# VH-VL binders against Regulator of nonsense transcripts UPF2 (UPF2), part 29

Target 1, 187 residues: Regulator of nonsense transcripts UPF2 (UPF2), of Arabidopsis thaliana (Mouse-ear cress) (f4iux6r469to655)
Amino acid sequence: RLLQRLPGCVSRDLIDQLTVEYCYLNSKTNRKKLVKALFNVPRTSLELLAYYSRMVATLASCMKDIPSMLVQMLEDEFNSLVHKKDQMNIETKIRNIRFIGELCKFKIVPAGLVFSCLKACLDEFTHHNIDVACNLLETCGRFLYRSPETTLRMTNMLDILMRLKNVKNLDPRQSTLVENAYYLCKP
Key: E = the ipSAE of ESMFold2; O = the ipSAE of OpenDDE; V2 = 0.75 times the mean of E and O plus 0.25 times the DockQ between their complexes.

## First folded at step 23 (VH-VL; framework fv_mosunetuzumab)

Design n5 (from k3 with heavy chain A103S; at its last look DockQ between E and O 0.02; V2 from the best seeds 0.00; counts 0 for: pae O 11.2 > 2, placed apart)
Fold by ESMFold2, look of step 23:
Structure n5 (fold): chain C 187 residues (1-187), chain A 118 residues (1-118), chain B 112 residues (1-112)
Amino acid sequence: as target 1 above (187 residues)
Amino acid sequence: EVQLVQSGAEVKKPGASVKVSCKASGYTFRDYYIHWVRQAPGQGLEWIGWINPWSGWTKYNEKFKGRATLTADTSTSTAYLELSSLRSEDTAVYYCARDEWLSYFDSWGQGTLVTVSS
Amino acid sequence: DIVMTQSPDSLAVSLGERATINCKSSQSVLYSSNNKNYLAWYQQKPGQPPKLLIYWASTKESGVPDRFSGSGSGTDFTLTISSLQAEDVAVYYCQQYYSTYTFGQGTKVEIK
């Protein structure tokens, strides 16, 4: 099946080639299988997320249920995990949020969902939520800062993030993580 | 046009509860916090708390914790303040206000007068 | 809690003259690393809700007339109405959003 080739698509040309071949599998069952395979990207293979997001963006014009199913699954996963503190969940949370961020850069995830995820992290700005927020900003923060439609909203958010860093008495690792994310967005 | 429309005035006895509604329109309800602020007659403004309508999380001014409950219904774009164990000191106009990032309040409801008297 | 204190409590100014309202915080609302003051100003006319005028101490909200300006930093802030108009009769509140949300007691502006 073509799905076993997904982990090997480590270049633009490879994912584009697989995408073309998958276009000929136009059934609802095959589209659901693709979405599940994309969603189950290995936690150790985060470099694949940009290529998977490229495939989704390419297919979005002719297979509109692929992006909608994937985005819904990612949002559901975010909501199920956002306040769980078990250490085993951190890698899944990072995969989840970086995938959301990559899809935002490809215009598959709207900026509104990214801002909602950020707000959820800021609601209780402790523990994993700090790491999740910073990973999201590292993935798509500069993109949103440079986009005219979201520049002011992103600027306002970043200034509130700095307030939270200061008033919440973050440990040095987390304080550095927030600073790095801030300046990556606003060099 | 951003609009926050609140429920009508209420008169209550001490010890009762009141529930004030705030219906939002003209923007994506889940994208903004809703704050509640009150103003006793002839007095200044006092922050009660906020709710994130998307996540359901709330924060309260400690003065009101245990008596105030903030809820939101995204299907109707409506936020609610419930205040229990009312006292005469709770007589005030109660406002809802919109805020994007836990910051300043860019839009306000028209206010709801709650009068507590025996 | 950061206490916000306004002065004066009441101000009478002739039409067309300058009105100046001061706001002092009990602790700094400036975060030095981004040089932002977490302070807003609101206008409240009789029988109406507050209306946002200024945020980040000096940034005017959309649709606010040019005669309104905010200044100051740290603990000391000023709202200035450069040429008072009849429609500017209101109570003005400062508000900090650095640590929770607290308001000044208000300054009533009247025409002399």
Scores: ipSAE 0.318, ipTM 0.789, lowest interface PAE 4.1, mean pLDDT 91
Fold by OpenDDE, look of step 23:
Structure n5 (fold): chain C 187 residues (1-187), chain A 118 residues (1-118), chain B 112 residues (1-112)
Amino acid sequence: as target 1 above (187 residues)
Amino acid sequence: EVQLVQSGAEVKKPGASVKVSCKASGYTFRDYYIHWVRQAPGQGLEWIGWINPWSGWTKYNEKFKGRATLTADTSTSTAYLELSSLRSEDTAVYYCARDEWLSYFDSWGQGTLVTVSS
Amino acid sequence: DIVMTQSPDSLAVSLGERATINCKSSQSVLYSSNNKNYLAWYQQKPGQPPKLLIYWASTKESGVPDRFSGSGSGTDFTLTISSLQAEDVAVYYCQQYYSTYTFGQGTKVEIK
């Protein structure tokens, strides 16, 4: 029943309270259920991803398998989606990459995974990959850019992004999206 | 070819300071971290710290905080280690090393011997 | 600080024979999120800087001979030279880069 409250946690206080309550329900089965519930966040409820990530980060201290399971699921999903070109998958791709980005901000997802995802998008810089890359940068690009540990790598990625923008014939929407993402990361 | 060329050997008195340089070539200097590692005669390797040449950000081994200063000049692709308040125990070969992702060190300088003696 | 302990301190092996060096970390250097071991092996010959051999515990650096291999996970790691060659005489170091950077004390490999 606690998991039914998950979609309603639209504030830090609510998610923190739910997290505390969940800590008392510590079983492997419950952890699996939680991970499944978190993973299945509606693709139209992207605002929840930051809160869900916070919950995962909080629980990571005492339930180490929760972040591992979730990250693995997200990575698997990314890999399964990255080559799909169907328009119906774009929202799922965006949800996936934003979740990965939000978890990275809490140091649940390693920076390496984020950069791998970004690289995959930049290697084939067309259509959905442009949207995915920009959403990822919007989510955690600034965070990674401002970190001493990842600023070099992020700088390089941003340079590649801008080069691609200049050499590829992007439509105005995509061009604007790329520029906005770049400047959000590197004001 | 990636090369890290360090400055020559130094002899210093206790209490003095030493500044060692590491000139990088064969790659984009700003794209990699530079680490400093020292090795006392006949001893193992000890990490001193790293610098991000792009941002100038640094991280130090707590043991060297306050005495070690890392700097980088992107215009000359040169990293510097300055160690102050030198002691006899600071006698060592000092290495600079390249690191792409704050992980393993894929390239090393030839080393600089710093001798501290009264 | 993560302490790295190598064994043995010195090893004498006949030419063509297998050399095995062990490295133990005081805590796990396996990152659960990416399932990677933050461990490297270096070779250092007299008067030279260390040379990278293995990273991520088992990935061989470009140009490293096939006779070198790394294995292990968590806290226990092994560097293996399947057939020792004369040019392999050196001191070998393990390194963790999981939390800051620390090295093992080194293992001297000599020809018997």
Scores: ipSAE 0.000, ipTM 0.551, lowest interface PAE 11.2, mean pLDDT 92
ESMFold2 (binder alone), look of step 23: mean pLDDT 94; pTM 0.956

Design n6 (from n2 with light chain S33F; at its last look DockQ between E and O 0.75; V2 from the best seeds 0.00; counts 0 for: pae E 2.4 > 2, grease 19.4 > 18.9)
Fold by ESMFold2, look of step 23:
Structure n6 (fold): chain C 187 residues (1-187), chain A 118 residues (1-118), chain B 112 residues (1-112)
Amino acid sequence: as target 1 above (187 residues)
Amino acid sequence: EVQLVQSGAEVKKPGASVKVSCKASGYTFRDYYIHWVRQAPGQGLEWIGWINPWSGYTKYNEKFKGRATLTADTSTSTAYLELSSLRSEDTAVYYCARDEWLAYFDSWGQGTLVTVSS
Amino acid sequence: DIVMTQSPDSLAVSLGERATINCKSSQSVLYSFNNKNYLAWYQQKPGQPPKLLIYWASTKESGVPDRFSGSGSGTDFTLTISSLQAEDVAVYYCQQYWSTYTFGQGTKVEIK
């Protein structure tokens, strides 16, 4: 019932209201159901990811298993997909990485996981991995660049990104995507 | 303290394979690439390849592609170099080295002597 | 591949005197976008693995004595030991990491 309202939470007020109502349903089975519902966010509804991440962050102080289960599921999904090149997975990859990036901004996903994901995309900087890396940077790159504890690591990653752009002959769309992501992080 | 501890010296016949291990400690293994570099007696340094231990991605010097295989096991923090179809000119000290940025190597293992002879 | 050529192959320097090692790359390792030279220097003492001294052409690694310095840009680089000490007897390698990883042939430094 409450979970059926998740896809309709298209504003801060709506997700906050649902979060308050959910606090009254604090049981282990309900927490597992919530995590599965959050994880199964429609691939066409990426605008929901920030609101879902806000809900997770609000619940994290009292329901530690919600963030831990969700982050583990997202990491497992990333690892299962990172080497796959078939086009049917691009939407799932983008959903996955943007969710990881949103949760990083709420300090639910550790920066170390974000850097590991980014490094993996840069290690084979072709095809889907270019789009995935750029989506991650667009989501949380500026946040990590401005955070003192991660500024140096982000600077080094951005240097790798631009080296790879220079060394590889990217098509104009990909080249523009990389440039936009870079300057979003380091204007 | 960052340490890269390699397996012991090996003696092999031509045509055999060797697998050298590199056990890492004192840092988060998944965050750093492991490179392999060799040095023939009295010679300079030659890069073999790298592995990202978390993702499993590898890159090889073209000279070694098809003969070298890099693997890593994050549960034991250990990287491996396997070199097949050994020849006498493969006699060298094999080093593992750590790199965070696809750049320079900030820590090196002690080296593993592999001798290939008759 | 970017070929790295060091000069001299060997040199002997009196204790306390300056040692200078040159390294030339077959193509530029300077990336003008970030203004970094993708070049490192390593020291290898007898029976030991290489040890990082300098990266980005001129940045000293932590714990490297002040007498070591790196300079140069583009294709021409220099490692300088301002006052040679006994423990500096080693072979020194430059390395580029712009496109794959290649090393110079090494420069053996000895005391005269």
Scores: ipSAE 0.511, ipTM 0.832, lowest interface PAE 2.4, mean pLDDT 91
Fold by OpenDDE, look of step 23:
Structure n6 (fold): chain C 187 residues (1-187), chain A 118 residues (1-118), chain B 112 residues (1-112)
Amino acid sequence: as target 1 above (187 residues)
Amino acid sequence: EVQLVQSGAEVKKPGASVKVSCKASGYTFRDYYIHWVRQAPGQGLEWIGWINPWSGYTKYNEKFKGRATLTADTSTSTAYLELSSLRSEDTAVYYCARDEWLAYFDSWGQGTLVTVSS
Amino acid sequence: DIVMTQSPDSLAVSLGERATINCKSSQSVLYSFNNKNYLAWYQQKPGQPPKLLIYWASTKESGVPDRFSGSGSGTDFTLTISSLQAEDVAVYYCQQYWSTYTFGQGTKVEIK
């Protein structure tokens, strides 16, 4: 019943309260259920990803398997989707990449994974990969750019992104999307 | 220390295929692109292509499309270049090189001499 | 394809003197949006692979001596060795990575 409240956690206070309550229900089975529930966040509820990430980060200190399981599931999902050119999966891809990005801001997802995901998108910088890359940058790009540890990497990534934008001669919509993502990361 | 160690010299006949390996160490293999560049004797550098070991995605110089095949094995941190339908003009030292951002090549293998002769 | 042309093909310089190598691209490798030049310089000694010296036209790779410097923008670039040392005998290549990857034909630097 506690997990049924997850979709209603639309504030920090609510998710924090739920997190505290969850701590008293600690079992391996419950942890698996939680991870599954978090992973299955509706594609139309992207606003929850930040709060879910917060919950995961909070629980990471005492329940180490929660972040590891979730990150693995997200990475597996990313790998399964990255080469699919079906536009029907764009919402799933966006949810996936945003979740990865949100978790990165809490240092649950390592920066390396984010950069790997970006590179994968840049390998074939077309159509939905552009959307995925831009969504990822919009989610955690600024965070990584402002971090001393990843500033240089993000700078280089952005420079390559802009090169691709120009070289690929993107349509105006895509070009604007990429530029906006760039400026969001590097004001 | 970052190291790219390539396989030994090869001697092939025209029409044959050659496969050169490049074993990476000292860094996370999947995080960097591997490029292949060749250099004919006394000549300059020619880019062949790159592979992303993470995604498996490859890009080739148009000149080598259809003849060059790049692969990578993340379990062994090894990249491979296979070149088919060899010609005398393919005689060169082949280099693998590391690239983090599809930009400059910061580390190179020692090179593999491939000699194509009848 | 962007063609890279170096000049001169060979250069003989006395020890301690300045060596200057020029590289010209057939099209600009400068991106105005980020003001970055997508150009690198490599050093290749006999029997060795190329070694990265400079990237982004002017940024030195770690471990590269201070006597090496890169300059230029757009289509014209220069690698300068302020005081040539014996160990600097090599062939130097410029490379663009703006569109695909192409190298200059190389400049052989020797001691006079």
Scores: ipSAE 0.845, ipTM 0.933, lowest interface PAE 0.6, mean pLDDT 95
ESMFold2 (binder alone), look of step 23: mean pLDDT 94; pTM 0.955

## First folded at step 24 (VH-VL; framework fv_mosunetuzumab)

Design o1 (from n4 with light chain S33H; at its last read DockQ between E and O 0.90; V2 from the best seeds 0.81)
Fold by OpenDDE, fold request of step 26:
Structure o1 (fold): chain C 187 residues (1-187), chain A 118 residues (1-118), chain B 112 residues (1-112)
Amino acid sequence: as target 1 above (187 residues)
Amino acid sequence: EVQLVQSGAEVKKPGASVKVSCKASGYTFRDYYIHWVRQAPGQGLEWIGWINPWSGYTKYNEKFKGRATLTADTSTSTAYLELSSLRSEDTAVYYCARDEYLAYFDSWGQGTLVTVSS
Amino acid sequence: DIVMTQSPDSLAVSLGERATINCKSSQSVLWSHNNKNYLAWYQQKPGQPPKLLIYWASTKESGVPDRFSGSGSGTDFTLTISSLQAEDVAVYYCQQYWSTYTFGQGTKVEIK
């Protein structure tokens, strides 16, 4: 089936082609299947998230329920995971937050949701929340920083991040991660 | 306009619990922290804690840990402070306040007087 | 915890005259990274909640009259009312938000 080709869409051209082909198979049921398939992207295939986001953005103009369903699923997943401290969930968390970030770059995910996620991570600035926050910033931090509408908000969030880094006595890995994320957003 | 509207005055006995509400309007509720501050009669301001309405994460003043519980309902844009094991010293006006970046408080509720008396 | 100490405890000033309130923190609330002082000033009138006047030590909140100004850095801060008005009668509080949240004991400003 068409959706089985999703994991193979490792370029813009491939995902665009798939998107076009998908349009001919448009139905409510198929849209649900697509959203499910996109949401269940393998945790080891983070490189696909940008392309999946592109597909969603492309389809958003004519299939409004696709982005809304996906964003809701991602938000729900984030809320479900944010308080979990199990190491087993770190990859899922990273996939989730990167997907949210990639969708934000296409204006599918509103900036407000990204900032909410970021705040949640910074509030409990421990363990894998640091990794999640940094992954989010690496994904869409610069985008938001460069946007006139969100530059101030991002600036303030980055300041909070840096302050927390200095206060929490992070291990070298996390410290480096935070610094890199910070300067990636604000060179 | 940003508004924080708190519940009415409460009179409680020692050992009882009180729950004060703070209804927010005029802004996106989940985007701001809600702080709680109290002020005893004729005294200064004392910070109790804050909550992130979105995540539900809370931070408390150590003085109130175990007795204060902050909650928030995003569906109604309402924050709550519950204070248990009330003492006479807990008699105060309790304020909720809005904070965007864990910094300054740019908006305050009108306050709720809680009186603890035997 | 950072202790905030205001001086004086009370101040009587004639209408149209300058009122000066000092606030001292037990630790610096200046962060070198962004060069911001994590210090705010609030005004509280009788029977009302506090109202934000100044944040980041010197930035005036919108709607606050020009006669109010904040200055200082590190551990020493000052709130100045250049020309005291009748409506300025209130208790003023400084607040640090560098490490948790603590307030000064307040300064009562009255008309002489």
Scores: ipSAE 0.897, ipTM 0.944, lowest interface PAE 0.5, mean pLDDT 96
Fold by ESMFold2, last read:
Structure o1 (fold): chain C 187 residues (1-187), chain A 118 residues (1-118), chain B 112 residues (1-112)
Amino acid sequence: as target 1 above (187 residues)
Amino acid sequence: EVQLVQSGAEVKKPGASVKVSCKASGYTFRDYYIHWVRQAPGQGLEWIGWINPWSGYTKYNEKFKGRATLTADTSTSTAYLELSSLRSEDTAVYYCARDEYLAYFDSWGQGTLVTVSS
Amino acid sequence: DIVMTQSPDSLAVSLGERATINCKSSQSVLWSHNNKNYLAWYQQKPGQPPKLLIYWASTKESGVPDRFSGSGSGTDFTLTISSLQAEDVAVYYCQQYWSTYTFGQGTKVEIK
């Protein structure tokens, strides 16, 4: 039905049309089903995250529980995964953090949560957390750097990132990944 | 107004453990690291470690690794230092302090005297 | 570990006169990438916790009187109190935060 169309919304027009149609299904059960469908976006379909975030932002004014539930689920997922060291769940971590980053650009995720996630990755600057931090910065780092309210906080976080690169003996791939993320935020 | 309010003085015997609390108010607790620093009578300041209260990550001064445990409870905005296997050399005032970016400490608790004697 | 050494251990200065405290680190705390010195100064009055005065070697914390200033770079740093007041009687500590966190041994400032 309408939720089955979500994976096919690969354009602004497609997600906007679905969003309009969904406005007429304003029940608590339907809102919970939508949030679950958005949260369960396939790990292989990261291009959908911006469109899903657009839908959430459009619905936020009239269905305030949709963004609230989704953000809480994403934060809970981040916390459940950040300390897992012996499992291969990097794809799920990347989906999680990129979704958080996209929602931040739409003003659905507060910048404070993004900085908390980034700090956590910098606190234990390992192979997975390096990739997660860089993906977050690639998604919303420039946005936060250019926003007057968050420029100073982002600058301080980027200083910590480069300090860690200087101190840790990173593989060439990760060293390049960190440099690229840094310069995407600060030309 | 930023405040860090610590638990009261403790007297312990060698080999015991102590747990000092630090309750924060006047700011967003999850955004700041909590550091612990001690000061033996008539002596200078010694860093023990930090905790990120939101993530639970910690880092310890190597001198205290294995004896010090830092925890935090974001629901009560409270950080804790537990120090085990106490010796007379651990007699000191223990301070908590906050820091936003792993740098300088911009606010300090009032201190908690821990006395270790037989 | 970066060892922080202060001099003198104690200092007696007449009211209204200049007090100068030196701090030397065993390793440079200047990071060339951002051109910042990872050094702070704290004041600790009797029976009180330390209070931040200066960070990044020379930046005054909000509410710190104008008579306090910090200078220096790399390994050599100075805290200056331009006109000593009665309320400035305290022990002063430098601290590096480049690699972990270490403090100088302290400098006690008294009125002559």
Scores: ipSAE 0.691, ipTM 0.885, lowest interface PAE 1.4, mean pLDDT 92
ESMFold2, look of step 24: ipSAE 0.597; ipTM 0.853
ESMFold2 (binder alone), look of step 24: mean pLDDT 94; pTM 0.954
OpenDDE, look of step 24: ipSAE 0.718; ipTM 0.907
ESMFold2, fold request of step 26: ipSAE 0.615, 0.679, 0.632; ipTM 0.863, 0.881, 0.859
ESMFold2 (binder alone), fold request of step 26: mean pLDDT 94, 94, 94; pTM 0.951, 0.953, 0.952
OpenDDE, fold request of step 26: ipSAE 0.880, 0.867; ipTM 0.939, 0.937
ESMFold2, last read: ipSAE 0.659, 0.643; ipTM 0.872, 0.871
ESMFold2 (binder alone), last read: mean pLDDT 94, 94, 94; pTM 0.952, 0.950, 0.953
OpenDDE, last read: ipSAE 0.866, 0.869, 0.880; ipTM 0.936, 0.937, 0.940

Design o2 (from n4 with light chain S33F; at its last look DockQ between E and O 0.84; V2 from the best seeds 0.00; counts 0 for: grease 19.3 > 18.9)
Fold by OpenDDE, look of step 24:
Structure o2 (fold): chain C 187 residues (1-187), chain A 118 residues (1-118), chain B 112 residues (1-112)
Amino acid sequence: as target 1 above (187 residues)
Amino acid sequence: EVQLVQSGAEVKKPGASVKVSCKASGYTFRDYYIHWVRQAPGQGLEWIGWINPWSGYTKYNEKFKGRATLTADTSTSTAYLELSSLRSEDTAVYYCARDEYLAYFDSWGQGTLVTVSS
Amino acid sequence: DIVMTQSPDSLAVSLGERATINCKSSQSVLWSFNNKNYLAWYQQKPGQPPKLLIYWASTKESGVPDRFSGSGSGTDFTLTISSLQAEDVAVYYCQQYWSTYTFGQGTKVEIK
């Protein structure tokens, strides 16, 4: 019943309240259910990802297996999506990468994983991977760029992005998307 | 310390295949590309291709497409180059090299001599 | 493919004297967007793999002696050893990584 409230948590206060209530239901089974519920956020409810990430970050201090399980699921999903010959629904890819990005802003997802995902997209810089890369950058690119420990890596990755944009001769829509993502990260 | 340690010398007949390994240590294996470069005796350097160990994605020099196969095992931090349909012209020292941003090669393996002779 | 051409093929220089190696690319390896030259220099001693000396045309790799320097932009580049030492005897290669990866033919540096 508590988990049914997740989709309604459209504010910090609501998700914080839910998080507090959840703390009283601490069991391994319940933690697994929570992770599954978070992972299965509707593709059309991307606005919830930031709040879900906040909940995970809050619970991380006392329930260490929640972030690890969720991150593993997201990484596995990412790998599954990028290695498939047939392109999956772009909405699923975008949900995945944005969730990874939002969790990174709470330092739940290591920066290394974000850069790995970004590199994977840049290696195959076409169609959905362009969208995925840009969504990732829009989600956490600025965060990583402004962090002293990752600013150099982010700078170099952004250079690769723009180089690829130039070399690949993207259509106007994709070109604009890439440029917007770049300048959002590096104003 | 960053180290790339390659497998030992190989002697092969024409038409055979060879697989060279490159074991990485001293850094996060998945964060860097691995390049392969060869050098024929007394000659210059020739780029073969690169692999992203994490994604498994590869790029090849057109000259080697269809004959060279790059692979990587993240669990053992080892990259592999397999070259098939060997010719005498393939006799060379083969190097693996590390690259972070698809740019310069900051670390190299010690090289593996592959000799192709009838 | 971008062709890299070094000059000279071989160079004999007295100890303590300046050694200059030139590298020319068939196409510019300068990207105007970030103003970086996608060029590196490597040193290779007999029986050893290449060693990175310079990247981005002029940035010195960590641990490389101060006597080594890289200069140039666009299509013309130079590696300079201000005062040649005995341990500098080697073959030097330029490399572009703007479009795929290609190397110069190498320049052998010897002591006169």
Scores: ipSAE 0.859, ipTM 0.938, lowest interface PAE 0.6, mean pLDDT 95
Fold by ESMFold2, look of step 24:
Structure o2 (fold): chain C 187 residues (1-187), chain A 118 residues (1-118), chain B 112 residues (1-112)
Amino acid sequence: as target 1 above (187 residues)
Amino acid sequence: EVQLVQSGAEVKKPGASVKVSCKASGYTFRDYYIHWVRQAPGQGLEWIGWINPWSGYTKYNEKFKGRATLTADTSTSTAYLELSSLRSEDTAVYYCARDEYLAYFDSWGQGTLVTVSS
Amino acid sequence: DIVMTQSPDSLAVSLGERATINCKSSQSVLWSFNNKNYLAWYQQKPGQPPKLLIYWASTKESGVPDRFSGSGSGTDFTLTISSLQAEDVAVYYCQQYWSTYTFGQGTKVEIK
């Protein structure tokens, strides 16, 4: 019913309209169904992540279990995937980390989780972890850099990122990804 | 107050294994790497490796790779060093230390003496 | 591996006098990108763990007395105790953290 409209919410106005309509379905069962639908966003529809994050932020004040369930599911997904190297998982990893980053900008995901995810990617800076780190930074790195309470932590992470680029033999695509991510955060 | 409290002294025979614990308090355990460093009697400091307690990623000094295993349990805020195939030259005080950004070590445990003798 | 060499191995200094410890790395630990030297100094008293004194070559850790200072850049670094006190009797280690983690062999500071 209302949840089947989620993939069609490709604008701020559409997601806001659906969010208002959803407020009238405030039951625990409906809230769990919403979280599952949000989590199962298509991997090919990354543009929806900001709108889904907006909906979660709007509902957070009156339906506090929605953000808590979604954040826990995303953290569990990150942990289940971070050590996996097969190429079939890269799209899911990118969806996962971009969703985490979008929710961070809406103050739903705490910055601490974002830094933990980033550290994990930097700890073994090869294969998918390079792409995941760069996607996270592209999504919320500048937000964290410009926020006074997180500027120092973000600066320290960016220094690690660039040191790893300097020490590792990254191919040109990876090197460009890292440089773009860095300068997007610190233009 | 940041504290790293290590397990007590151990005496082992050559060929055995030892597992040293390091319990952290006073800070957010998952945000800091835990390093292990050893000091043989009358000698300097030798880095063994680090662990990220949240991700489980580790990095080892190549000298110890294959013999050292670093683990962590975020539910108990405890890091562990296991050394296998002990030799007399492994007799040392083993320290844990914390580090936020893959840099300097701002807090150290009290040390655990491991003695390897026949 | 970056080798860290300290000099002297030991020194004896009169109370109130200046103690100077040198540390040389086999490779530069200065990164021009962020203009930081990846070098720290630790103090270790008998029966105690090392204690951080200085990081980034010259930044003093909180709670460290003003008489301690670090200087140098690139490959050559100095720890200075401007007015040695009885509680400063210890072994001092430099450490690089540019590429893995290696320590100098230590410098024992004693009172004359």
Scores: ipSAE 0.710, ipTM 0.885, lowest interface PAE 1.4, mean pLDDT 92
ESMFold2 (binder alone), look of step 24: mean pLDDT 94; pTM 0.952

